# VHH binders against Profilin-1 (pfn-1), part 57

Target 1, 132 residues: Profilin-1 (pfn-1), of Caenorhabditis elegans (q9xw16)
Amino acid sequence: MSGWNAYIDTMTAAAPSIKRCAIVGAADGSVWARTEADNVFKASEEELKTFVALFNDVTQVPAKGADIEGVHYVVPRTEESLIFGKKENTGFFAVKTKSAVLIAVYEGPNEVAAQVRKAVESMQTYLNNAGY
Short names: E, the ipSAE of ESMFold2; O, the ipSAE of OpenDDE; V2, 0.75 times the mean of E and O plus 0.25 times the DockQ between their complexes.

## First folded at step 7 (VHH)

Design u50 (framework vhh_7pa5_2; at its last look DockQ between E and O 0.01; V2 from the best seeds 0.00; counts 0 for: pae O 11.2 > 2, SAP .748 > .668, placed apart)
Fold by ESMFold2-Fast, scan of step 7:
Structure u50 (fold): chain B 132 residues (1-132), chain A 124 residues (1-124)
Amino acid sequence: as target 1 above (132 residues)
Amino acid sequence: QVQLVESGGGMVQPGGSLRLSCAASGFTFSSYAMSWVRRAPGKGPEWVSTISGSGGSTSYADSVKGRFTISRDNAKNTLYLQMNSLKPEDTALYYCATGGPLPPPLPGTEFDYWGQGTQVTVSS
């Protein structure tokens, strides 16, 4: 195996409220690892290519929102390498490193959202420090 | 259960060619990027090439650009590596893997066990 599955396992262990997540290539949105079985992350390669391109100019994203797994999310604001969105009781956090984009979809109130964000940002920091 | 079985290695002289295959099962092959990784005697693992799930994008290590071509047949769940203009430096065990370039190891985790791979030996 590639070893990227361990990154999925680490994030989901750190934030059990993550329902689905994936690690995709920053250049093309190709899937490197994702949750499977009952928690399959079902975004198409075409959708993910469009999604990772949002990081080219995150300032445009709040006006447009973002689509993940065919669901349109409202994006209230963005940070340089962070896009997050909400739709009712679901939400996501996506962070970009040099080589990858990490996406976590969760369900629950703002309290669990904070845990999910921490898990994803911790992984982002680790990868950035490793030159990824 | 995810299974990856490499084949096609052998012994060739410098300048020769080989075509490696990786038969995949146990997962939705077309949904994943796939990579070739090699391990030379006495060296750590080196990423060789990656192809996206659709086959629409490819990337290569600088050491193999222009000589190696990665491809896939999603109908057959098979990944390929066409290796041309082989050099002694290409001598290694070759492994296929799901995903992109090799990740850094996580704190508290080890690199996954590698399969048997397929041996490529380039010598005169």
Scores: ipSAE 0.620, ipTM 0.821, lowest interface PAE 1.3, mean pLDDT 88
Fold by OpenDDE, look of step 8:
Structure u50 (fold): chain B 132 residues (1-132), chain A 124 residues (1-124)
Amino acid sequence: as target 1 above (132 residues)
Amino acid sequence: QVQLVESGGGMVQPGGSLRLSCAASGFTFSSYAMSWVRRAPGKGPEWVSTISGSGGSTSYADSVKGRFTISRDNAKNTLYLQMNSLKPEDTALYYCATGGPLPPPLPGTEFDYWGQGTQVTVSS
């Protein structure tokens, strides 16, 4: 068990709507930690490599959408270090730190999105302050 | 108290241009993403554009891409929307709003604070 798994647990526990999380390398999409067991984060490293590269130019992402775990999400808008997507009653929030991308996949009504964002951004802030 | 005051609206002919401004106060402006939202007569709010706190990232609704440009001056606590090649369907009350965490469009729920709006009318 990687020490990074503790961060996964923290994010997953932040809200019931958060189903799966991953922490990956911002440079190459390498998996540092992910939700496992009954609700495993299923994205391949190849897919993640493509995903993290979206942060190189987030302004273009809304036009393209984003794929995670083989699912295509609509990306309504982006911020410098934030990509989020939506598909029906599911979605994701992805935030970029200095060296990592934190991904949370959630399920629920639109109202849960705020809580999911808060969870990943809190972790983002913490990791950034820690130098990651 | 958070205040957002839009200005720059008016009446223009199709193909014309307008530049909207939003003066923000009562919060740390540069710390928040800002958005423009519009409401056309008989329609619900429509997200138009968003810019990150630093201004380093922007996004647009498909309906305005290539025509509108969002920008901000954090030193002046001001948000801008340059609107070019205006169309009649752009007619609406335009609001500036603090960026919200929810994906658009979510009328009245995506944004925490709204201004009173500035009217844009595109008509020949």
Scores: ipSAE 0.005, ipTM 0.242, lowest interface PAE 11.2, mean pLDDT 90
Fold by ESMFold2, look of step 8:
Structure u50 (fold): chain B 132 residues (1-132), chain A 124 residues (1-124)
Amino acid sequence: as target 1 above (132 residues)
Amino acid sequence: QVQLVESGGGMVQPGGSLRLSCAASGFTFSSYAMSWVRRAPGKGPEWVSTISGSGGSTSYADSVKGRFTISRDNAKNTLYLQMNSLKPEDTALYYCATGGPLPPPLPGTEFDYWGQGTQVTVSS
């Protein structure tokens, strides 16, 4: 019953197009919090370990894409601490802090992607300012 | 509803050992990292240790490294903390929690309760 669930709730409230999200350890992909119930975020620890390792060199990710929840996404672009993935009418934003990776999977056209990105980056900034 | 019930605390002399247990229910235990957090008298919460969902990765606060061992039994939905070489400074109410290290607080999150915890007292 840590406060990481509150971060999940804050992101999903800020961007209603987010359908699933998780906060995972940046070093090992361990799940700290995730959406549950009707919108469970389904990814194994092994898949998440591979996923968070993409942040070791984000410049290589667009060539290979990214897998999460057993779904392969094309990655049109990355930034130093951000990966954006897209598949059909769905996508994800993932951001890295010192200790964590925040992942939000959304559904909807690209017009809603900015809302999702802002929700995730707001929490990233808050954690960065707190040293996490 | 996520339920976490701590047990195994007690009063011990310095240098003694205790093993804490945390019984978990209401969620897929093996899917989540788990942590121990403690609150010393008159102090705020202090992160103690974290273990990954699989149990393959562990981490510890500097103050307990080499003395405490976190472990889990996913078949029994139980988290453990083996505490050796206990010191008076380890006196605290110990809680288990889902997730990694204690996050910075967010507005409106003060209703996330940690349950009763289990008291560890190192004295005499």
Scores: ipSAE 0.530, ipTM 0.791, lowest interface PAE 1.9, mean pLDDT 88
ESMFold2 (binder alone), look of step 8: mean pLDDT 82; pTM 0.820

Design u6 (framework vhh_7pa5_2)
Fold by ESMFold2-Fast, scan of step 7:
Structure u6 (fold): chain B 132 residues (1-132), chain A 126 residues (1-126)
Amino acid sequence: as target 1 above (132 residues)
Amino acid sequence: QVQLVESGGGMVQPGGSLRLSCAASGFTFSSYAMSWVRRAPGKGPEWVSTISGSGGSTSYADSVKGRFTISRDNAKNTLYLQMNSLKPEDTALYYCATGGPLPPPLPPTEDYFDYWGQGTQVTVSS
């Protein structure tokens, strides 16, 4: 697909518990790259536009939660450029850079969450250092 | 498999116009942002313009803003670039790509940027 697919491949290789992920534009939620086929990240452009807008004020997110792929997640707390949530054994980590938002949905016990977070935050750091 | 086929390039005098097309297949075209990228002789790739999947938002490099217009026809799986007021500096091979602006290199992929076709050559010369 695009050069952004290499970023999807790198994150999923680093954390195999990632079930679906995407890289979207920070300004509009437009999809730049996503997992496909059996692992398709199926959020609509409208849902993603709403989701990336949450980064405008992350302090409000724990009170209302977040919706990804039509699933409502409880968000226990946020950090300035990080939103994460959980619903039963499913969870996500989303991080914002200047230009992009990286979203990774995982399934499994809490033990896998730390690896997923590390993969997403490593990529965030790389993109921020490159001016993205 | 994803395929992107560029066309519409040619030779034109400064101040002229050209319209580029990119025919896409093998993926859900309307779900992805699409971009135009160019490479001038002896230079690295330069991002030109991006359009969202719905066509609701567009962005342009400063060098082309006000002269180029990106658009798409999701029913035809086709991306367009209308180029007006062409300058010699616009001379380049033009490629279309899925996604937003040109990504930074990601080792070990070696300047990863998957150009799916030969591109289409635009030459602006008197």
Scores: ipSAE 0.549, ipTM 0.796, lowest interface PAE 1.6, mean pLDDT 86

Design u68 (from u1 with G56R; framework vhh_7pa5_2; at its last look DockQ between E and O 0.01; V2 from the best seeds 0.00; counts 0 for: pae O 11.7 > 2, SAP .707 > .668, placed apart)
Fold by OpenDDE, look of step 8:
Structure u68 (fold): chain B 132 residues (1-132), chain A 123 residues (1-123)
Amino acid sequence: as target 1 above (132 residues)
Amino acid sequence: QVQLVESGGGMVQPGGSLRLSCAASGFTFSSYAMSWVRRAPGKGPEWVSTISGSGRSTSYADSVKGRFTISRDNAKNTLYLQMNSLKPEDTALYYCATGGPLPPPLPGEYDYWGQGTQVTVSS
């Protein structure tokens, strides 16, 4: 248990559609915190290392897609600190802070995406202001 | 009140070029990603391109990649779409929209649309 688990809980509680979350190091994909117990965030650190590296050039990500937890997602578009993906009724939002990448995996119709984005971006803003 | 006004559409021959503009008002333009979306007759909206608030990140649909270029002038609150090597398949009503979490913009999200500008590519 670390203090970062509180952030996981906060993001997970932000919307019912959010199923799993992770906070990882932006530089190396090291896991700082993740959803555990009944709905574990399953991505390996090797996978996460690859994932966080996508933020080095987000403009190329839509052409490639993104993999999280062994699942390949289509990435329609990206922003400087935002990568999101979609697969059927599932998806993810990943935002980059100064030091971390916040990942939220969600399940539901497209309409829930706005809530998920808001959750991770709110956390992004908070962490950025805190220097992380 | 958020307003988006597209312009620059018209009729061109295949291989031609057009430059669309979108004048934005009623919100802090530079704070939001902007997108171009098009709707061809009988088809649903198709995402074309998105640019981040700062303009540093851009993305394109595969169908337009290498031919279209999205840009913005935040000082002028204006979004642009340079369309080169136009094809008949590019014929559509083109909308500028505030960036949503997923393209195309979904109802209920912070996604505003303009009235659209018609682009027709025909011999």
Scores: ipSAE 0.000, ipTM 0.230, lowest interface PAE 11.7, mean pLDDT 89
Fold by ESMFold2-Fast, scan of step 7:
Structure u68 (fold): chain B 132 residues (1-132), chain A 123 residues (1-123)
Amino acid sequence: as target 1 above (132 residues)
Amino acid sequence: QVQLVESGGGMVQPGGSLRLSCAASGFTFSSYAMSWVRRAPGKGPEWVSTISGSGRSTSYADSVKGRFTISRDNAKNTLYLQMNSLKPEDTALYYCATGGPLPPPLPGEYDYWGQGTQVTVSS
């Protein structure tokens, strides 16, 4: 059972300000692993299907924003395989690999955001190097 | 604690059929994608098929497309694999797992494999 849950554990250990996170299929948004219990990542499969489709053309995202767990985030800009947004003191980073999308929701100021971004990008690099 | 119990394996002749089951407990089954993975003697694990939490999306390894069908019953917390037109190459111990295709292992990780269910295809 460790499989993809070990990746969740690694990201949350690297960036303790991550409140909720998930690893989902890039093709369909299906949940492969997520935080649970008091930190359960609550996005529906339909919302995640819509979310991962944003990576098909990230240039359109800043005009419309993005929805995660029923919360609408302002997306100031995107990079080819990175979507990030902010809503008051909360924010998210989502990165895409060939097979997966990693999503981390955090709470805190810009210094915290930098740690969260580093954690998800490190995992993205690890997966990309393994052909995922 | 997460528990996955595979069953339904057996011995069949080439061209035969088997239906595997995986009984899940200890987690919110309907929220997770589920996969079947197999290990042939002396070989590493091979991903076979994945189904999304809702059951609306499925995917298959090229070696089993058109012959195997993955399905789930979320009310019973059970995952299934219907195997038709079985070939000697399908001989393996079959395991179910949460999530999509098996990820690369992280440093220091240990591969935990349960009992699995043995499928033997021979004349």
Scores: ipSAE 0.645, ipTM 0.834, lowest interface PAE 1.2, mean pLDDT 89
Fold by ESMFold2, look of step 8:
Order: C-alpha cells, then structure tokens, then sequence
Structure u68 (fold): chain B 132 residues (1-132), chain A 123 residues (1-123)
C-alpha cells in the first residue's frame, strides 16, 4: 500500500478545521493522496495541473485568484512556496515541496487559518528534508 | 475498501522478460497515480516506477530506466509493469501501491504490503 495517505491523516488530525486535502505531483498535478468518502477532494488532473503551475510565478496569482475544486478564491498573499486563498468563511493553503504540492481546504475564522498553515508547512518541511 | 492484487511473477533467465499486473478495486482507480515498489530479500522497499492517474506522465528509478515500462488500463482497473532485459539484481517481491514515488516513512504507517508477486532472475 501507499504511505501518502498517512500524510493526509496527519494533516487533518493536526488541524481539524481542514475539510478536504490532497497531495499532488508538482510537475503534473497527479493525485498521490486525498481525503475521500464524505470529504472527497474533487479536482480533476487537468484542474490540478493548472493549479500547481501557479507556483511557477506566484507573484501573478494575487491579481488573478486561483481555482480549485471548481471554486474561485481570491488570493490575498503568496510566498515563494505558499499560496493562500479565501472565499467567504472558507479558504485553502497550498505549499510546494521539491516534488509535490500539499493542498488543504478549511472552514473557519482567522485563528484556524494559522493552524491550517502550520499543519501543511510542517509536512512541507518533513518532505523537503527527505528530498521530496 | 482498497484492494490491490499483484500477479505475473515467476522465474526467468537473465535477459528475459516478464509482465506484472496489479488488479485494483475499492477506489476510483483513474483518479490516482500508481506506483510499483520492490523488496529484495533482506532489504527495505525500493521505489521502481510511478504513473499518473490519466497515464500521461511516467517516471522510473534510475536502476530500471530503459528496461521497465509502467502502464495502466483504466477501463480494466489494472496497472502493469513490463520488465525487459532482466538482471539478477531485479530479483525481488514486487508490489503495487497507490500514489506517487515512495514517501519517507511516518511512524507506524507501513504495516502491511500484501502478498506481492515474486520475480526471480537466475541462470
């Protein structure tokens, strides 16, 4: 079996406000793992390929926003390896590693956004240190 | 429940070929990247190859590039590994897995790999 599901479980346990998340290949948007069942992360490989390409030039993302799961988010800010999107009381954090992009979609106020960011960045660091 | 069943292993001479199959059920097969992983006697798992959900992107470990070809048939929920120019070093138990290249381990998350399919390359 794949061990990528353990990363999904670790992130959702660390930040319960995460409603859906996925780990996808940074080059092609292929899905390595995702939340399923009642919280299925529903994005096509084509949409994910477009999404991960945003990391090729994060400086242009705030002006355009970002789409994931067919939902358009405003992007208040980015960092070299991080995109933060907002829509109403929901949002996402996406972080890029060497080989992957980690995406977490959450609900809640600003306080939970910090917890979500910390959860995805913790996994980002773990993967980067291992060459992923 | 996710189920992955490997088959197609056997004994072959060096330079020979084998085709491995992995029958998948219990999930939306076409939505996930799939990988082959192998474990030689007394060794830990070694990533072999990954294919994207659509089949459009593939990648291979350096040790098998040019000799092995990963493919999938999404209509039959089946993953394949064509192994050509087999070497004694390819002797291993081969497993299929969902997801991209083998991730770094998290504590306690790699408990069970299933039966796999044995490939033995000897004279």
Amino acid sequence: as target 1 above (132 residues)
Amino acid sequence: QVQLVESGGGMVQPGGSLRLSCAASGFTFSSYAMSWVRRAPGKGPEWVSTISGSGRSTSYADSVKGRFTISRDNAKNTLYLQMNSLKPEDTALYYCATGGPLPPPLPGEYDYWGQGTQVTVSS
Scores: ipSAE 0.560, ipTM 0.812, lowest interface PAE 1.7, mean pLDDT 89
ESMFold2 (binder alone), look of step 8: mean pLDDT 82; pTM 0.832

Design u7 (from q2 with G108P E109S Y110E W111D F112Y P114Y; framework vhh_7pa5_2)
Fold by ESMFold2-Fast, scan of step 7:
Structure u7 (fold): chain B 132 residues (1-132), chain A 125 residues (1-125)
Amino acid sequence: as target 1 above (132 residues)
Amino acid sequence: QVQLVESGGGMVQPGGSLRLSCAASGFTFSSYAMSWVRRAPGKGPEWVSTISGSGGSTSYADSVKGRFTISRDNAKNTLYLQMNSLKPEDTALYYCATGGPLPPPLPPSEDYDYWGQGTQVTVSS
């Protein structure tokens, strides 16, 4: 079992428009917890290793975009610990803490995106305050 | 249903070795990082080691680096911890868990609820 699964449950309960999400190691992109079954987060370990390395210099990301689950997203801009992207009505938010990267893939309009961002950033704040 | 069953503990003299096993079921084992965590008498849980889903990346607590080796057999859904040069300070119940370091508890629960039965390691002269 995984205590990190409770974090997945909490994020998906807070923002029901999250279709898939995962918590991965900031150093290597290894999966600590993810959504499963009909909502399985399918990113490969190799893709996630590449993705988390983007946080080493987020200023380079808007020029090249980001790949999650084999889908290329346009990244309009980044913040120091936040990468987010859009592809039509689908998007993602990824936030980095000291030890983890939280990734949430959602579907819906801008008001839905705002709720997803709030859920992910709230969890980021909680983990940062706990030293993670 | 996710199940983790630890085994392989026992009593050893300082400098001895033990190999722990964790049999996993109920989830896609190869997709998840796996960790060993221990709880020594009178202390809280301490993270020991983590291995990525593929086994390509490992990490260790400073207290066990160079002495312990984490490994996995994804075909058998089994996680291992080879413990060499054991010290009295390694005496603890050892648990396996999915994921990296132990997360902080989420309200309203103050307890971690992903512990198996654990396997006891006792190092004494």
Scores: ipSAE 0.519, ipTM 0.785, lowest interface PAE 1.7, mean pLDDT 87

Design u8 (framework vhh_7pa5_2)
Fold by ESMFold2-Fast, scan of step 7:
Structure u8 (fold): chain B 132 residues (1-132), chain A 123 residues (1-123)
Amino acid sequence: as target 1 above (132 residues)
Amino acid sequence: QVQLVESGGGMVQPGGSLRLSCAASGFTFSSYAMSWVRRAPGKGPEWVSTISGSGGSTSYADSVKGRFTISRDNAKNTLYLQMNSLKPEDTALYYCATGGPLPPPLPDEYDYWGQGTQVTVSS
């Protein structure tokens, strides 16, 4: 796929343990690209609008957690442009660039989490360097 | 499998109006933000406008703000661009695309654009 879906393909190729992911607008949470079919990223536009607003003050997030695809995740800590969470054997990494938020949901052990984080942060760096 | 078919272009005089359409198929249209992008002769692509999946938010390039209106009909899987007060500098081939602003190219990734619809503004 070209356009923003090519970035989904790049992240999932770099970290095959990503189960579902999306690229959404930082201002409104609108979906620019997402995994589809058996791996469809299920979050509603309203949920995503709420989620991207968390980046306005990430310091508040660990106290309340975060919701993605109707699942409540415990957020142990945040960094200025990174929110990540855990729920049983699943987790997510979300990173903000100037114009976008990249969200990757994964399942697996800590080694998987590290690979997923690296893939998402590498894409964040690429987009930031491109002015996004 | 994503299919996007643009139409509605033509030749108009400065100050005229045109309405572009984009017929979408092969994906869940209402779940995706949609954009209009244009390519003027000898120039690179320029993002024009984006609308969210629900239609609840819109954004515009400064060059078209106040003159163009983006809209969508999710029941018909169709994206629209109403262009008013057209200027010669609006002359370009217009494309619709899924997503927000035009993404930067990935290394070794090629642009995949449809035929587009030609808009020519001249007297």
Scores: ipSAE 0.591, ipTM 0.816, lowest interface PAE 1.4, mean pLDDT 88

Design u9 (framework vhh_7pa5_2; at its last look DockQ between E and O 0.44; V2 from the best seeds 0.00; counts 0 for: pae O 5.1 > 2)
Fold by OpenDDE, look of step 8:
Structure u9 (fold): chain B 132 residues (1-132), chain A 124 residues (1-124)
Amino acid sequence: as target 1 above (132 residues)
Amino acid sequence: QVQLVESGGGMVQPGGSLRLSCAASGFTFSSYAMSWVRRAPGKGPEWVSTISGSGGSTSYADSVKGRFTISRDNAKNTLYLQMNSLKPEDTALYYCATGGPLPPPLPGDSYDYWGQGTQVTVSS
């Protein structure tokens, strides 16, 4: 319960393919906000702690993949502040800000990925400009 | 009814220490991350620290990192903030709140629940 839920709603509404989102602390994986109700973001604190730690060395992530919500995703490549994964007709985009990691899980064909990325990167830019 | 009641504030000299407490009731305390937020006169709210529901994860603003320690006792439904090496710029009304850090520029200081605050004054 926090004002960060507004950002969750914004990201979720950005594209119909986006099903669940989370905003977590970049340092510790603490959940600041997440999708709730019918389509809950289900990652545990422990899992998120592990996930955000991937940003400490993104170059190794493609070799090992990434786990979110108990699902293992193939990570084709990474950028300094971006990790994205794919599994069948699902995937995720995760971007890192100064203080947070924004995660969006999506369902759909590969063509929707660009829109999902744009949504999370837009939020990333906004938060960075705000000092987060 | 959700209630958050802060205590432990006061006046201290620079370099001094204080320990704030927040007594929580009206909700399942351990299920929620908790944060400390402060408001200095004439300034907007500033996020200070957050701790996860289980207490296993903590985060801090750069301005307090290394000096402040957030903790919680879920059995007592209490949140704590140990403040060491206090500085005049730490002077503020300190609130405990549910959830993570407050993101600007959301209107209404967009935490769902706040306490009444406890005043911390650091002055020589």
Scores: ipSAE 0.025, ipTM 0.337, lowest interface PAE 5.1, mean pLDDT 88
Fold by ESMFold2-Fast, scan of step 7:
Structure u9 (fold): chain B 132 residues (1-132), chain A 124 residues (1-124)
Amino acid sequence: as target 1 above (132 residues)
Amino acid sequence: QVQLVESGGGMVQPGGSLRLSCAASGFTFSSYAMSWVRRAPGKGPEWVSTISGSGGSTSYADSVKGRFTISRDNAKNTLYLQMNSLKPEDTALYYCATGGPLPPPLPGDSYDYWGQGTQVTVSS
């Protein structure tokens, strides 16, 4: 049993508007933890491998967009170690640490998006401070 | 209800080999990375190796590189660790876990709990 599931629980408790969430390996996109059952994060390992590779050069991402769970998102801009996108009433925030990428898919207006971003960035800071 | 059951441990002399198994149930095994972790008497857990859900990528702790091989059989929901050229320092209880390398502890964790594991003892 993995202790990484506790990290999923922490993020979803901090931002209840997160519909699906995952923690994946930064090097290969392998799934370490994810939401399950009615909220299962459905991205394939191949899609996640492609997605985490976007962090190798985030400046190229706005021209191409990003795919998560078979959904193509418009990425308006990126920041160092942060990719986010929007598709109508859904969106995502993804942040990279040294070892991991945290992905949160949410639904709702801009106020909800701000809370989701805060939750993933707080976890990113915690993991980075721990050497992850 | 996630269940992981380790087996295959034993007593071997230095230079010997063992193959550990981990039988998994209660989750979509092929979707998750899997790891081997060990704990020597009186010490905390040490990450040993991780394999991706597909088996397409693997990683190893420096102390075991070139000697241990992690693999999986997704049709049987089973994780393996082939251990060659065993050393006395490899003596530990071995556990399997879902996910990548051990996460940092969360504040307020009261237990560093592992299941029964499988005992590997390397001695003359």
Scores: ipSAE 0.627, ipTM 0.828, lowest interface PAE 1.2, mean pLDDT 88
Fold by ESMFold2, look of step 8:
Structure u9 (fold): chain B 132 residues (1-132), chain A 124 residues (1-124)
Amino acid sequence: as target 1 above (132 residues)
Amino acid sequence: QVQLVESGGGMVQPGGSLRLSCAASGFTFSSYAMSWVRRAPGKGPEWVSTISGSGGSTSYADSVKGRFTISRDNAKNTLYLQMNSLKPEDTALYYCATGGPLPPPLPGDSYDYWGQGTQVTVSS
């Protein structure tokens, strides 16, 4: 496996409510690492290409929402390098670095969402500081 | 168990060509981007090239662009690196890996996940 699997493990350990996550190329949505086995992150390469392109203009995303793993999420607002979505008792956080997009899908209440956001943003900061 | 087995290395004169293969098993090969990484004597790892899971997107380090071609055969679970116009500075142990370009190490990471690789030696 790739050294990117250590990033998956670090995020899931930091926020156990993360059910599935992936690290994908920011330019093309190609899968660098993902959760596997019973928690397979199952978005297709084509869907991920569309998803990472949302970061090209985050201002358009709240009006249309976002799709990941075939699920449509409401996106209440965005930040330059952060998109998050909500649907029922689930949600996602996605952060962009220079080279990658980190995606985490979780279940649970708002307190859980804050933990998930912190986990992905910590990794985003680490990658940004390393020039990635 | 994920296994990646590199082969096709050897000794070649400057200007020569060599084709590396990476046989993959234990995972859904077509779902992952794949990379070639090399390690020259006494140096740390250097990313060489990445190809998307479908094979539709490729990228290369500047040092090899125009000389190396990454490809994959998803029906045979095999990754390839065609190396042309080889130079002495291409001498290295070559590894394949799942995923994109070489990640920065996490704190405490020892880079222990690299296998045996395949040796490419370019000398006259």
Scores: ipSAE 0.565, ipTM 0.814, lowest interface PAE 1.8, mean pLDDT 89
ESMFold2 (binder alone), look of step 8: mean pLDDT 81; pTM 0.822

Design v1 (from r2 with S100T D102T S106T; framework vhh_4orz_3)
Fold by ESMFold2-Fast, scan of step 7:
Structure v1 (fold): chain B 132 residues (1-132), chain A 123 residues (1-123)
Amino acid sequence: as target 1 above (132 residues)
Amino acid sequence: EVQLVESGGGLVQAGGSLRLFCAASGFTFSDYAMAWLRQAPGKRREWVALISYAGDTDYADSVKDRFTISRDNAKNTVSLQMNSLKPEDTAIYFCAAEYTFTWGDTTYEYDYWGQGTQVTVSS
């Protein structure tokens, strides 16, 4: 139960369609935990710094989209602490907590997107309640 | 009632161009991402292009640099400019609206589809 990798495992168990995910610092995009080995989350430090800065004004994001792991995603809509993107049969959900951003990249039919969002939002709630 | 109505399809020679239109009504158009999908005879539906309410776009590799999706939020329309058409582009083209965290899943309340418009490209 200690260590940030346990939260990665919890999210992927809750939504098996998550292919890669990470927990990063909200201030700088520093990686706290990520999926590893065959499912390694491959975003660069510079890309993550740029990505977490999108949460400073989410209303601007749908005009320019978001890049994760060198892949451009159209962001159809944002909420105060939620950015999500779509590309073909893949997508991502990213949520901001007090001090972290959770990013989950998934693959599959549209019906799996709701499960991925629920998993990420559940973890967001848990971490906010834990003071993160 | 929610309605998406496609137009602009037809017969065109290889190398030619067509512009498809989709007129939307019955929902707040600017709250939805809009997409074009196509279905060739006997094949599964294939995603072609996506545009956010604010204008960012993405395309399938098969149509990249040949097709351009655009929207006019004041007129509640989305269009697809199709250049350098190939026989392989022959399909029924569908307009779709996406609000929830779904893509092409018609079981969700906010996923709306048009009836489609036929595009035939002859060699």
Scores: ipSAE 0.358, ipTM 0.645, lowest interface PAE 2.2, mean pLDDT 84

